Miniprotein binders against q96jn8r1131to1294. Designs and how they scored, part 52

Target 1, 164 residues: q96jn8r1131to1294
Amino acid sequence: TLEFLENHGKNILLSNGNRTATRVASYNQGIVVINQPLVPQLLVQVRIDFLNRQWTSSLVLGVITCAPERLNFPASACALKRAAWLLRGRGVFHNGLKICEKFGPNLDTCPEGTILGLRLDSSGGLHLHVNGVDQGVAVPDVPQPCHALVDLYGQCEQVTIVNP

## First folded at step 5 (miniprotein)

Design v27
Fold by ESMFold2-Fast, scan of step 5:
Structure v27 (fold): chain B 164 residues (1-164), chain A 83 residues (1-83)
Amino acid sequence: as target 1 above (164 residues)
Amino acid sequence: SKEDLAKKLIELYKKALELVEKGASEEEIRKLLEEVVKIAEELGDEYLIDFAKLALEAFEDGDLDWLREYIEFALEYAEELLE
C-alpha cells in the first residue's frame, strides 16, 4: 500500500490513511514523500484535488536519493540542491540547475483532476505520466535507491495517491 | 514595473555577493538582503520570496556557502523572468 511518509513539510496534514496530503497554510512547507522506494515497475500516481489560484506557481514532483524518513525538509523542493531531480513548470532540474527547458506539459497549468505519475524504467530512466500517458524519459540514469517526492507548492493545496 | 523591480533585486544581490567577498560590515550586507526580501514581496513571486528569505536566514546563521547558493539560485530564476 502506497502512503505518504509521516515525515513531511510542516504545513502538511495527512488524511485518508495517509493517502491524501493537504497543505493547510501559506504557499510552501508542503513536501511529501512516498513511503517506499521508487523501484522499476512501480508507478506512483497522485491526483491534483484542489488548486488555489491566488498563487503563481504550482506542484513540483520528482525524486530524491537521500533517506527521507528523518530528513529536515526545506521550505521548497527547489532548495534540495544535493540529491534531487525535479519537474517544475515546464523544466527539469537536477540539484537546483535547469537541465531541460521544456518537458511534458506545464505543471503550473494542470487543472484539478489531473493524475501525475512517476515511474523508473529498467535502465533507471525517470518517466512522467500525465493522465495515463507516458511523456517519455525526463531524467536518464537516476541513482538507486530513490524516493518519489511531491511538493504541494503555491496553487496546489491537495493531492491524493491513486492506484493505476 | 515588475521588470524594474526584478532588475533592482538582481543588482542588490550582486552587490551583496561583492560585499561578502570583500569582508564588508555585517550590517551593510544585512541591509541589502533585507531590501531584497522587501522587493521580492512587492514582486509577489513565491520563489523569489523564498530565496530571499533563505538567503537572509543563511547569512544570519553565518552560513556563507548556503548564502551564495541561494543568491545564485535567485539570480538564475530572476534572469529567466526577464526573458
Scores: ipSAE 0.033, ipTM 0.467, lowest interface PAE 5.5, mean pLDDT 86

Design v28
Fold by ESMFold2-Fast, scan of step 5:
Structure v28 (fold): chain B 164 residues (1-164), chain A 83 residues (1-83)
Amino acid sequence: as target 1 above (164 residues)
Amino acid sequence: SKEDLAKKLIELYKKALELVEKGASEEEIRKLLEEVVKIAEELGDEYLIDFAKLALEAFEDGDLDWLREYIEYALEYAEELLE
C-alpha cells in the first residue's frame, strides 16, 4: 500500500489512489514523497509515465532524513536545505555537494516506461534499480529513518508507483 | 553564446557575494541579482533560473545566509556546465 504523501510540491496533482503524481504546471514545484519510511528490503518503484521534451532536465530521486509530512518543499529537490541524498543526471549529491560523478544511467535521458527503484540494503546502502536491474550502491550508510523522494522536474510530468 | 552567458552569470554572482560582504546598498545588490535572473532566463537552464530566483527571494527576505547558499549552488552548477 505505498502511496504518495498528501504533502507535496504545489504543482502536483495526485490521482489513482495517491499512486500517480502529475505535475500540472511549469517545470518545478514537483516534489513527492512516499508515505512509508524506506526500511531495508523495501523496494519502492515509480514508472515514468509522461515526458514533456520542451524541457531539458528530468526527474531527480533519492532520500531525505527529515520528516516529510509537514515539510515546506522548495521549487526543486536540489534546493533542499539539508538531509537529502539525491540522484540527478548521472551524479549523486549530498546536501548540494556532488559525491559521485557517474553513477548508473543518465536520468535526464530515461524514456517513458522506465521503472526506477530505490532500496536500502542490510548495511544501509542506498541502491538504484532501473527496469528491475540493481545499479549498485549509490550512497553508503544512509541515516535512518529516511524517506524516498521523487522530484518531477523538467521533462518528467507524471510518475506512478508500481509493484515489483 | 551560452558559454559566454554562463561566464557572465558566474562573474555577476561573484560580484554579488563581494557586495554583500562589503555591506553595499540593497538597491545595488538587488539590481545585480535581477540581472542574474535575466541572464539565467536567457540561458534557459531550469536549475540556473531556479537558483537565481531563490537567491533573489532570500535577499528580499533578509536571509543573507541562504542568499550565499543559493549563490554557491548556482556557481557549482554553472562551473560544471562549462566543463
Scores: ipSAE 0.387, ipTM 0.709, lowest interface PAE 2.5, mean pLDDT 88
Fold by OpenDDE base, second read of step 6:
Structure v28 (fold): chain B 164 residues (1-164), chain A 83 residues (1-83)
Amino acid sequence: as target 1 above (164 residues)
Amino acid sequence: SKEDLAKKLIELYKKALELVEKGASEEEIRKLLEEVVKIAEELGDEYLIDFAKLALEAFEDGDLDWLREYIEYALEYAEELLE
């Protein structure tokens, strides 16, 4: 069963069998990691449950290739400088550096109810899914094993893992 | 206004980069980056706050490459806010 790991950002409260993550304070310290590593053809999806319009930015979505159980999470995914491929806004980042300017929809403007998914293809390409629609390859070759990461940042205060 | 604060933040970042390139004193550069943090906090924009803090941290760590990167991220973002 897919669930968030107990090792998470300081402002996160897990519920619903660790399938729901809620950021209960501030706008950051909201990183969570899904327990099972991504394998080819496994679609991992989260739904944006609640947005706080007080903030401007929203969630960051991506993968990490280091051991998630031992990761000391920074306040923001923006500070991850190793073993990280992230989607922020419309940009794709690798170890903190922008590798793509515009990809898919702007994550900062996704409304509540949006379902975001990550999937590895047989070639190691990381795909973004939005409401069930494959947006294409965000990262062409991701090392395995890797784990899906969600940073409940800015507006995004709650997400839930949902089945395809 | 928020627009004025954003413009000031941009100005300070550009000045900081200039001072880094000219080999200015660490104290002078530090003061600029700390001022940027304050302005970002006054603006209340989470990205600008985080970029400012990350830039300052990078500088304190002696990592000028990452300092430049975070400043560039902040500049790009701030300019987009002004559009």
Scores: ipSAE 0.576, ipTM 0.841, lowest interface PAE 0.9, mean pLDDT 94

Design v29
Fold by ESMFold2-Fast, scan of step 5:
Formats: structure tokens, sequence, C-alpha cells
Structure v29 (fold): chain B 164 residues (1-164), chain A 83 residues (1-83)
């Protein structure tokens, strides 16, 4: 069973058997990581439960290649730089560089109830799934091992892991 | 306009990096970083606000490596706003 790791950003509270993550303060310090490595064919999905429209930015999804269990999480996933491949807004980013433009929907505008998924294909390509629909390859060759990450940034104050 | 604020923020950050490299006075660098925080708050972009405050904090802690990292992140985000 997939769960969020007990090691997470300082503003996160885990509930529902570590399957629901809630950011309880501010707009940052909201990084959570899935408890299992993202191996080929594993589909990790989260549902957006609550959006606070006081903020303009929203959640970031991606993978990290550093060990997450004792990582000192920064204020946002973007600060992880070299260790992270991130989907933010409509872009795909690594080490501060935009490696793909206009990929999938704008994550800053996905409504409550949206289910977002991450999956590696057999060749190591990272896929984004939106409400069950594969958006294609965002990153063609992800280093392994890697771990699925959600940054509950800005508007996104709660997500829950959804089983396929 | 937001575009003008973003351009000004970029200019101030580039000046801050130059002053740090030259070993300019702490007070001069601090005032410039404080001005960046004000501009980021006026822009209302959460990432730019975060990076501006973290850059100032790193500077006050004497951590010039993290100061440069936060400025570089802020420049990337600010330039993205202009695209």
Amino acid sequence: as target 1 above (164 residues)
Amino acid sequence: SKEDLAKKLIELYKKALELVEKGASEEEIRKLLEEVVKIAEELGDEYLIDFAKLALEAFEDGDLDWLREYIELALEFAEELLE
C-alpha cells in the first residue's frame, strides 16, 4: 500500500493512515514523498482535495533521486535543483532549467477533485496522468532509483493518495 | 506593471551579486536585498517572495553560497514571468 513518508515538509500533517497530506500553515514547506521508489509501471496517484485561492501558484509534482527518509526538505521542491525533475504550471524543470514547455494542463489551474498520476514506462520515461489520461513523456530517461514527490505549494493545501 | 516590477527585481539581484563578489559593505547589500523583498511582495508571486526572504536570511547568516543559490532561483522564476 502506498503512503506518504513520515519525513516531510514542516507545514505538513499526515492523516488517514499517512495517505492524506494537509498543509496547515503558510504556502510553503509542503513537500511529501511516496514511501516506495517509483519503479517502472507503478502508477502513483494523488487527488487534489482542497485549494485555497488566496494563493496563485499551486502544487508541483515530480521525482527526486536523493534518499528521502532523512532529507532536510527546503521551503519548496524547486530548491532541490539537481536532485529533482519537476512539473510546475505547464512546464517541466530540472536544475532550474525548463526542459519542456506546455506539457499537459496548467497545474496552477487544476480544480479540486483532479487526480494526478506519475508513472515510469519500461524505458524510464516519466509520464503524467491526469484523471486517468496519460499526457505522454515529460522526462525521457529518469535516473533510478527515484521517488515520487508532491509539493503542496500555494493553493494546494490537501492531497490524498488514490489507489488505481 | 508586473513586467516592470519583474525587470526591476532582476536588475537589483544582478547588482546584489556584483556587490557580493566585490566585497561591498554589508549595509549596502542588505538594503538592496530588502528592496528586493518589497518588490517581490508587490508582485505577489509566492516563489519570488520565498526566494527574496531566503536570500536575505542566508545573507544575514553569512551563507554566501545559499545567498547565490536563492538569487539564481529567483532570477529563473522572474525571467519566466517575462516569457
Scores: ipSAE 0.507, ipTM 0.750, lowest interface PAE 1.6, mean pLDDT 89
Fold by OpenDDE base, second read of step 6:
Structure v29 (fold): chain B 164 residues (1-164), chain A 83 residues (1-83)
Amino acid sequence: as target 1 above (164 residues)
Amino acid sequence: SKEDLAKKLIELYKKALELVEKGASEEEIRKLLEEVVKIAEELGDEYLIDFAKLALEAFEDGDLDWLREYIELALEFAEELLE
């Protein structure tokens, strides 16, 4: 079953069999990683459960290719300088550097209830899904194995892993 | 020197944060961030350049969370370069 790993950001509290992550303090320190590595055609999805409008930004979604159990999480995913591909707002980032200006919908404006998904295709392309709709390839060639990462940042204070 | 540029960059970032907290004019903050971009480009460090540009972009988009985050990251990175 898909769960968040116990190794997570300092402000995260896991519940619901480790399928729900809640950031209980501040606006950062909210990184979580899903236990099972992404494999081709596996759709991993999380639902935005709660947004706190006190903040302006929202969650970051992506993948890491290093061992998640050993990762010392920084305060924000944008500080990851290796083995990281991230989606934030409409941008795509690799190892902390912006590599695409406009991709898919703006994650910062996704409302509560939005279901966000990640899927690898047979060619190693990383797809973003929004409410079940494939938004296309965000990253054309992602090394495997890789794990889905969610940074509960800014407004995003709770997400839950949901089945397709 | 690169060291002088890094120190100047740090100074400007700290000033920018101060102005944000004080609710200073957008124009004043913008000017500081634009100058930081120039200094970062002169330094030639890819991360400092990117952080500077992303900070400016965040500011222009009205996203103060990411503005603060990128400034803090840049400060940490720049200070490490001086060690």
Scores: ipSAE 0.437, ipTM 0.779, lowest interface PAE 1.2, mean pLDDT 94

Design v3
Fold by ESMFold2-Fast, scan of step 5:
Structure v3 (fold): chain B 164 residues (1-164), chain A 83 residues (1-83)
Amino acid sequence: as target 1 above (164 residues)
Amino acid sequence: SKEDLAKKLIELYKKALELVEKGASEEEIRKLLEEVVKIAEELGDEFLIDFAKLALEAFEDGDLDWLREYIELALEYAEELLE
């Protein structure tokens, strides 16, 4: 069963059998990671449950290739200096460096109820799925093992893991 | 006022990158980065506040590569706010 790891940002509260993550304070310290590696063809999906529109930015999602179980998470996923490929707004970032300017929809504007998915293809390409629609390859040839990461940043205060 | 603050933040960041490239004094660069933190806090934008502080931390650690990267991320975000 897919679950969020017990190791997470300090403002996170896990519930619903560790399948729901809620950020209970502020706008940051909201990183969560899926409990098992993102293996090829596994589609990991989260639903945006609650947006607080007093904040300007919203969630970030992607993968990390370091072991997450005892990682000391920074306040924001974008501050991860190594082993991170992230989607924020419309950009794709590798270790903080922007590697694609416009990919998929603007994540800062996805409404409550949006289902966001991450999947590796057979060549190790990382795909973003939005409400079941494959947006294409955001990052080619991601090193393995890797783990799906969601940063409940800014507006996004709650997500829940969902299966097809 | 908010638009003016965002433009000033962008200008200070660009000047900080220029000073780093020129090898200017640490004190000059630090003062610019501290001014950016104040402007970000006045704007009240959480991303700009976080990244202004990360830039200062990288600078204090002597990590000029990460200083540059944090500034570039903040610039991209701030320029999007103006559009």
Scores: ipSAE 0.277, ipTM 0.641, lowest interface PAE 3.0, mean pLDDT 88

Design v30
Fold by ESMFold2-Fast, scan of step 5:
Structure v30 (fold): chain B 164 residues (1-164), chain A 83 residues (1-83)
Amino acid sequence: as target 1 above (164 residues)
Amino acid sequence: SKEDLAKKLIELYKKALELVEKGASEEEIRKLLEEVVKIAEELGDEYLIDFAKLALEAFEDGDLDWLREYIELALEWAEELLE
């Protein structure tokens, strides 16, 4: 069963059997990680439940290739300097460096109710799914094991894991 | 150079924090934060641009706690870019 790990950002409250993450303070300290590694063909999906539009940026979605159970998370995913491949706005980032200018929809403008998914293909390509539609390969050759990460940054204050 | 721009951005942010702690004029602090936005845009780093704009927004909203946090995030990011 897919759940968010109990190791998470300081401003996160988990509920609904650890399937809903709510950021209860500020704009940051909102990183959550799925409790199982992304294995090929596993589709991990979250729904955007609540957006606070006083902020300009929104959630960040991606993978980390380090063990998350005892990781000391930084205030935001953008501060991860090792083993992190992130989708932010329209960009794809590896350890803070932009490696793709425009991929998929702008995550800063996805409305409440949007379902975002991450899946690894048989060749290690990381795919983004938006409302059930595969956007293609965002990141090629992701090392294994890797773990799905969501940063409830800025506007995004709540997400819920949804079944495929 | 981009290195010189990053160093100037760090200098301006440190000065902004100092002025906030001293209770300096709002106009003086705003000018620094606006200059930082321009430098971040010239650097072209999306994290620095985002942090600079969020810092200015927090300041305009009168939220000095978030202002300090955005500046600290930007300082950490910019210092890593230099090393």
Scores: ipSAE 0.005, ipTM 0.231, lowest interface PAE 10.4, mean pLDDT 83

Design v31
Fold by ESMFold2-Fast, scan of step 5:
Structure v31 (fold): chain B 164 residues (1-164), chain A 83 residues (1-83)
Amino acid sequence: as target 1 above (164 residues)
Amino acid sequence: SKEDLAKKLIELYKKALELVEKGASEEEIRKLLEEVVKIAEELGDEYLIDFAKLALEAFEDGDLDWLREYIELALELAEELLE
C-alpha cells in the first residue's frame, strides 16, 4: 500500500496510517516521499486537504532519484540541487534549473480538494495529473528508480494519499 | 516598493558573489548576506527568504558551492518578480 516514508521534513506529522501528512509549524521543512518507487504506469495521487492563506507559495511535486529513506531533507524541495525534478508554481525544474516556463496549472493557486498525481509512462516520461486529467509529459527520460516527492510548502499544510 | 526591494536584493547578491570571487573578508560577505535576509523578509516571498537563509548557512559552513547555487536560485526568482 502507498504510504509516506517515516523519513520526512522536521515539521511534518504523519497520521491516517502514514497516508496523511500535516505540516504543523512555519511554512517550510515539509518534504514527504512515497514509500515505493514510481514504476511505469503507477499513478501516485495526493489530495490537497488544507491551505493556509497566510502564505503565498504552495506545494511542490516531483521525483528524486536518490534513496529517500535516510536523506537529510533541506528546508524546501527547491534546495535539492541533485537528483531532483520538481514542479513548482508554473515551472518545471531539474536540480534547481528551470527547464520549462509554463507546464500545467499554477500549483500556487490549486484549491483545497485538488487531486494531484504523478505517473511515469513506458518511455520514462513523467506526467502530472490534475483531478484525473493528464497534463502531458513534464519531464522526459527520468532515471530509475525514482521516488515521488511532495513538499508541503507555504499555503499547503495537509495532503492525503488518494487511490485512483 | 516591492520592485525596489527586489532590485536591491539582486544588487546585494551580485556584490556578494563578486566579493567571494575576490576573497574579500568573511565579515564583509556575511554582512551582505545578512542584509539580503532582511530584504527578503521585507519582500515576504517565502522562497527568497529560504534561499537567503540557506545562502548564509552555506557561507557559515564554508560551502561555497552551495552558497553560489542558492544565490543563483534566488536571483532567478527575484528576476521573475521584476517581469
Scores: ipSAE 0.276, ipTM 0.637, lowest interface PAE 3.1, mean pLDDT 88

Design v32
Fold by ESMFold2-Fast, scan of step 5:
Structure v32 (fold): chain B 164 residues (1-164), chain A 83 residues (1-83)
Amino acid sequence: as target 1 above (164 residues)
Amino acid sequence: SKEDLAKKLIELYKKALELVEKGASEEEIRKLLEEVVKIAEELGDEYLIDFAKLALEAFEDGDLDWLREYIELALEYAEDLLE
């Protein structure tokens, strides 16, 4: 069963059997990681439950290739210097470097109820799924093992893991 | 305008990097980094605020390598906003 790891950003509260993550303060310190490696064909999905429009930016999702169980998370996923591939706004980023300027929908404008998914294909390509629709390969040849990460940043204050 | 604030933030960061490289005073560098935090807060962009605060924190910790890294992240982000 997929769950969020109990190691997470300091503003996160886990509930619903560690399947719901809520950011209870500020706009940052909201990184959560799925408890199992993202293996090929595993589809990890989260639903946006609550958006606070006091803030401008919204959630980030992606993968990290370092072990997350005892990692000291930075204030935002975008401050991860190594081993991170992130989807933020309309861009794709690797360790702070923008590797694609326009990919998929703008994540800063996805409404409550949107279901976002991450999946590795058989060639190691990282796919984004939006409301069940595969957006294509955001990142080719992701090193393994890797772990799915969600940063409840800015507007996004709550997500829940949902099954396919 | 927000565009003018973003341009000023970029200019201050570039000045801070130059001061770091020539070994200028801590007070002079701190003043620039604090001004960047104020500009980021005025812009209201959460990433620019976080990068500015991380840069200042790295500087206070004496970690010039992380200072440069956070400034580089902020510059990439701010330049993207202007595009």
Scores: ipSAE 0.338, ipTM 0.678, lowest interface PAE 2.8, mean pLDDT 88

Design v33
Fold by ESMFold2-Fast, scan of step 5:
Structure v33 (fold): chain B 164 residues (1-164), chain A 83 residues (1-83)
Amino acid sequence: as target 1 above (164 residues)
Amino acid sequence: SKEDLAKKLIELYKKALELVEKGASEEEIRKLLEEVVKIAEELGDEYLIDFAKLALEAFEDGDLDWLREYIELALEYAELLLE
């Protein structure tokens, strides 16, 4: 079954059988990673449970191609120096560099209850799903194995893994 | 260039952290943080703009712990941009 890894950012508390992640302090140190590689056709989904409106930006999600089990996470996903493909706001980022200006909805404005999904297609394309709707290919030809990552940054203080 | 602006932003933030730790003049620290906001807006990067404005807000609120956190996050992000 899908769970968040026990290795996570310092401000994360896992609950609900490691299916809920809560950021209990600050606005950062909130990276979590799914416990198994994102294999083609596996749809990994998280629901936004709680937003703290004191902060400006919100969650980031994407994939990393390094082994996450003992990784020392940076304060934010945007500081990853490894092969990382991230969706933040409306942008797509590779190792901190913006490679697409406009993809899907603005993640900084998604309300509580939004369900966000990541899926690889048979050609290695990374898809974003929003409330069950496929937004298309955000990143082509993602190297494998890769691991789904969520950064509970800024406003986003809690997410829960959900299945369709 | 944008690279030069990012380097200047990094230098101003490092100076601001040093002044905060030394308990320097509030006016001097405020001036540095205001200059950082201007540079971030010129760069046009949303994270840098948000971090700069949040750092200034934390400083005005007298919350030095949040100020340090925002500056360190901004430095981490800005250094990544220079890769």
Scores: ipSAE 0.015, ipTM 0.251, lowest interface PAE 6.2, mean pLDDT 84

Design v34
Fold by ESMFold2-Fast, scan of step 5:
Parts: sequence; structure tokens; C-alpha cells
Structure v34 (fold): chain B 164 residues (1-164), chain A 83 residues (1-83)
Amino acid sequence: as target 1 above (164 residues)
Amino acid sequence: SKEDLAKKLIELYKKALELVEKGASEEEIRKLLEEVVKIAEELGDEYLIDFAKLALEAFEDGDLDWLREYIELALDYAEELLE
């Protein structure tokens, strides 16, 4: 069963059997990680439940290759150096470096109800799924093991893990 | 304008890196980084605010490697805003 780890950003409250994450303060400190490694063909999906239009930036998602259970999370996923591949806005980033300028939808404009998914293919390519539609390979050759990460940043104040 | 504020923020960061390289006074560098925080807050962009505060924290901790790293993240982001 997929759940968010109890080790998370300090502004997060977990509920619904650790399948719902809510950011209860500010716009940052909202990183959550899925409890098991993203193994090939496992599809991890989250639904955007609530957006606060007071903020301009929104949800970031991706993978990390460091051990998440004891990690001290920074204020935002973008401060995770050397171990992160992230999708933010319209870009794909590896350890702060923009490796693709336009991939999939603009994550800063996805509405409430959007279901976002991450999956590794058999060649280690990281795929983004949007409302059930595979957007293609965002990142080739992701190192293993890796864990799916969601940063409830800015507008995005709540997400829930959903099954396929 | 927001564009002018972003350009000023970029200029201040570039000056901060130059002063660090030259071994200028800690007080001079700190004032520059504090000014960057104020500009980021005036711009109201969450990432620029976070990067500015992280850069100042790294500087206060004496961690010049992380200071440079956060400044580079902020510069890349600010340049993206200008596109």
C-alpha cells in the first residue's frame, strides 16, 4: 500500500491513513515522499485537492536517490542538491540544472482534481502521467533505488495518493 | 517594474560574488545580501525569497560553497523570469 512517509517537511500534516498530505502553514516546508522505492512499472499517482491562489508557484514532483526516512528536508525541493530530478512549472531539473525547458503541462497551472503520476520504465526512464495520459520520458536513466517526491509548494496545499 | 527589480537583484548577486572572490569585509557582503532579500520580498516571488534567505544563511554560517550554490540557483531562476 502506498503512503507518504512520516518523515516530511515541517509544515505537513498527514491524514487518511498517511495517503493525504496537507500543508498547514506558509508556502514552503511541504516536501513529502512515498514510502517505497519507485521500482519499474510501479505507477505512483497523486491528486491535487486544494489550491490557494494567494501564491503564484505550485506543486513540484520528481524523484530522489538519497535515503528519505532520515533526511532533513530543506524549505523547498529545489534546494535538494545532488540527489534530485524534479519537474517544476514547465521544466525538468537535475540538482538545480535545467535539463529540459518544456515538458508536459505547466505544473503551476494544473487545476484542482488533476491526477499526476510518476513511473519508471524498464530502461530506467522516468515518465510523467497527467490524468492517465503518459507524457513520455522526462528523465532517462534514473539511478536506483529512487523514491517519488512531491513538494506542496506555493498554491498546492493538499494532495492525496490515488490508485490507478 | 518587476523587470527592473529582477535586473537589480541579478546585479547585486553578481557584485556579492565579486566581493567574496576579493575577500571583502563581511559587513559589506552581508549588507548586499540583505538588500537582495528586500528586493526579493518586494518582487513577491516565493523562490527568489527562499533563495535569498538561504544565501544569507549560508553566508552567516561561513559556508561559501553553499552561498555560491544558492546564488547560482537564484541567478538561473531570475534570468528565467526575464524571458
Scores: ipSAE 0.323, ipTM 0.663, lowest interface PAE 2.8, mean pLDDT 87

Design v35
Fold by ESMFold2-Fast, scan of step 5:
Structure v35 (fold): chain B 164 residues (1-164), chain A 83 residues (1-83)
Amino acid sequence: as target 1 above (164 residues)
Amino acid sequence: SKEDLAKKLIELYKKALELVEKGASEEEIRKLLEEVVKIAEELGDEYLIDFAKLALEAFEDGDLDWLREYIELALLYAEELLE
């Protein structure tokens, strides 16, 4: 059963059996991580439940290759060091460096109800799924083990894990 | 304008890196990083605000390696914003 880890950003409150994450303050400190490694063919999906238009940026998702259980999370996923590959807006980033210019939809404009998924293929390629549609390989050959990460940043104040 | 503020933020960060390299006084560097925080808050961009505060925190902690890293992240972000 997929759940969010008890270790998370300080503005997060977990509910619904640790399957719903709510950011209860500010716009940052909202990182959550899935409770098991992202192994090939496992599809991890979250639904955007609530957007607060007071903020301009929105949800970031991706993978980290460090152990998340005792990790001291920074204010945003974008401040993570070399162990992170992130999807932000339309870009794919590794430690702040844009490694792909335009990939999938603009995450800053995805509406409430959007279901976003992460999956590794058999070759270790990281795929983004949007409302059930595979967007293709965002990052080839991700180091393993890796863990799916969601940053409830800016507008995105609530997400819920959704089974396929 | 927002463009002018973003360009000023970039210039202040570049100056901060220069002062760190030269071993300038803590007061000079702190003042510059505090000005960056103020400009980021005026711009209202969440990432620029976070990076500016992280840079200042790293500096106050005496961690110049993290300071350089946060400034580099901020510069990459700000330059993308201007493209």
Scores: ipSAE 0.620, ipTM 0.823, lowest interface PAE 1.4, mean pLDDT 90
Fold by OpenDDE base, second read of step 6:
Structure v35 (fold): chain B 164 residues (1-164), chain A 83 residues (1-83)
Amino acid sequence: as target 1 above (164 residues)
Amino acid sequence: SKEDLAKKLIELYKKALELVEKGASEEEIRKLLEEVVKIAEELGDEYLIDFAKLALEAFEDGDLDWLREYIELALLYAEELLE
């Protein structure tokens, strides 16, 4: 069963069998990691449940290749300088460096109810799915094992893992 | 303006890095980082605020490696904002 790990950002409360993450304070400290590593053809999806328009940025999606159980989470996923591939806005980032300018929809403007998915293909390419539609390869070759990461940042206050 | 503040923030970060390399006093470096936090807060940019606070925390913890890392991340982000 896909769940969020108990090791998470300081402002996160887990519920619904650890399938729902809620950021209960401020705009940051909202990183969560999904328990099972991504394997080829496994589609991991989260639904944006609630947005707080007091803030300007929104959630960040991505993967990490370090051990998630021991990770000390910074205030933002963008502060992860190691073993991190992130989707923020329309950009793709690797350890803080932008490796793609425009990819898929702008995550900062995704409305509530949007279902976002991550999937590895057989070649190690990381795909983004939006409402069930494959947006293509965001990262061409991701080291394995890797874990899906969601940063409930800015507007994004709650997400829930959903099955395909 | 916000652009001017961002440019000032970049300048201060670069100065902070320079002072670290020269082995400047902790107090001088601290003052720069605290000023960066204030500027970031004035800008109101969520990521710049986070990077600034993380940098200051790293410095206070004596972790110069992470200080450099957070400054670099902040510089990359700030420069992108100016594009």
Scores: ipSAE 0.515, ipTM 0.815, lowest interface PAE 0.9, mean pLDDT 94

Design v36
Fold by ESMFold2-Fast, scan of step 5:
Structure v36 (fold): chain B 164 residues (1-164), chain A 83 residues (1-83)
Amino acid sequence: as target 1 above (164 residues)
Amino acid sequence: SKEDLAKKLIELYKKALELVEKGASEEEIRKLLEEVVKIAEELGSEYLIDFAKLALEAFEDGDLDWLREYIELALEYAEELLE
């Protein structure tokens, strides 16, 4: 079963059998990671439960290729210097640097109830799904093993894993 | 203007790196890093705010390698905003 790992950012509280993550303070320190590697054909989905409009930016999601079980998470996923491919706003980021200006919808404007998904295709391409709609390949040839990551940054204070 | 704030942030970060390499006083470096946090907050960029606070935290922890890294990442982002 899919759950968030117990190793997470310091402002996170897990509930609902580790399937719901809540950021209880500030705007950062909100990184969570799925407990199973993202293998081809696995669709990992989270629902945005609560947005705090005090902040400008919102949820970041993507993959890391390092082992997450004992990783000391930085305050923001964008501070991950190695082995990270992230979607933030409309950008695609590799190790903290923007590598694509506009991909898919603006994640900073997705409303509560939006379901965001990550999937690897058979060629190792990372796909973003928004409310069941495949947005295409955000990142080609993702190294394996890799792990799905969600950063409850800024506006996004709560997400819940949704069974496919 | 936002462009003027971004330019000031860049120059303060460059000065902070110079002072670190010279072994200048902790108080002088801290003052620059605190000013960068204020400028990032005025800009309203949560990315720049996050990196400014991470840089200050690394400095307070005596972790100069992470201080340099966070500053370099923030500089790349801020310089891209001006291009």
Scores: ipSAE 0.006, ipTM 0.179, lowest interface PAE 10.8, mean pLDDT 84

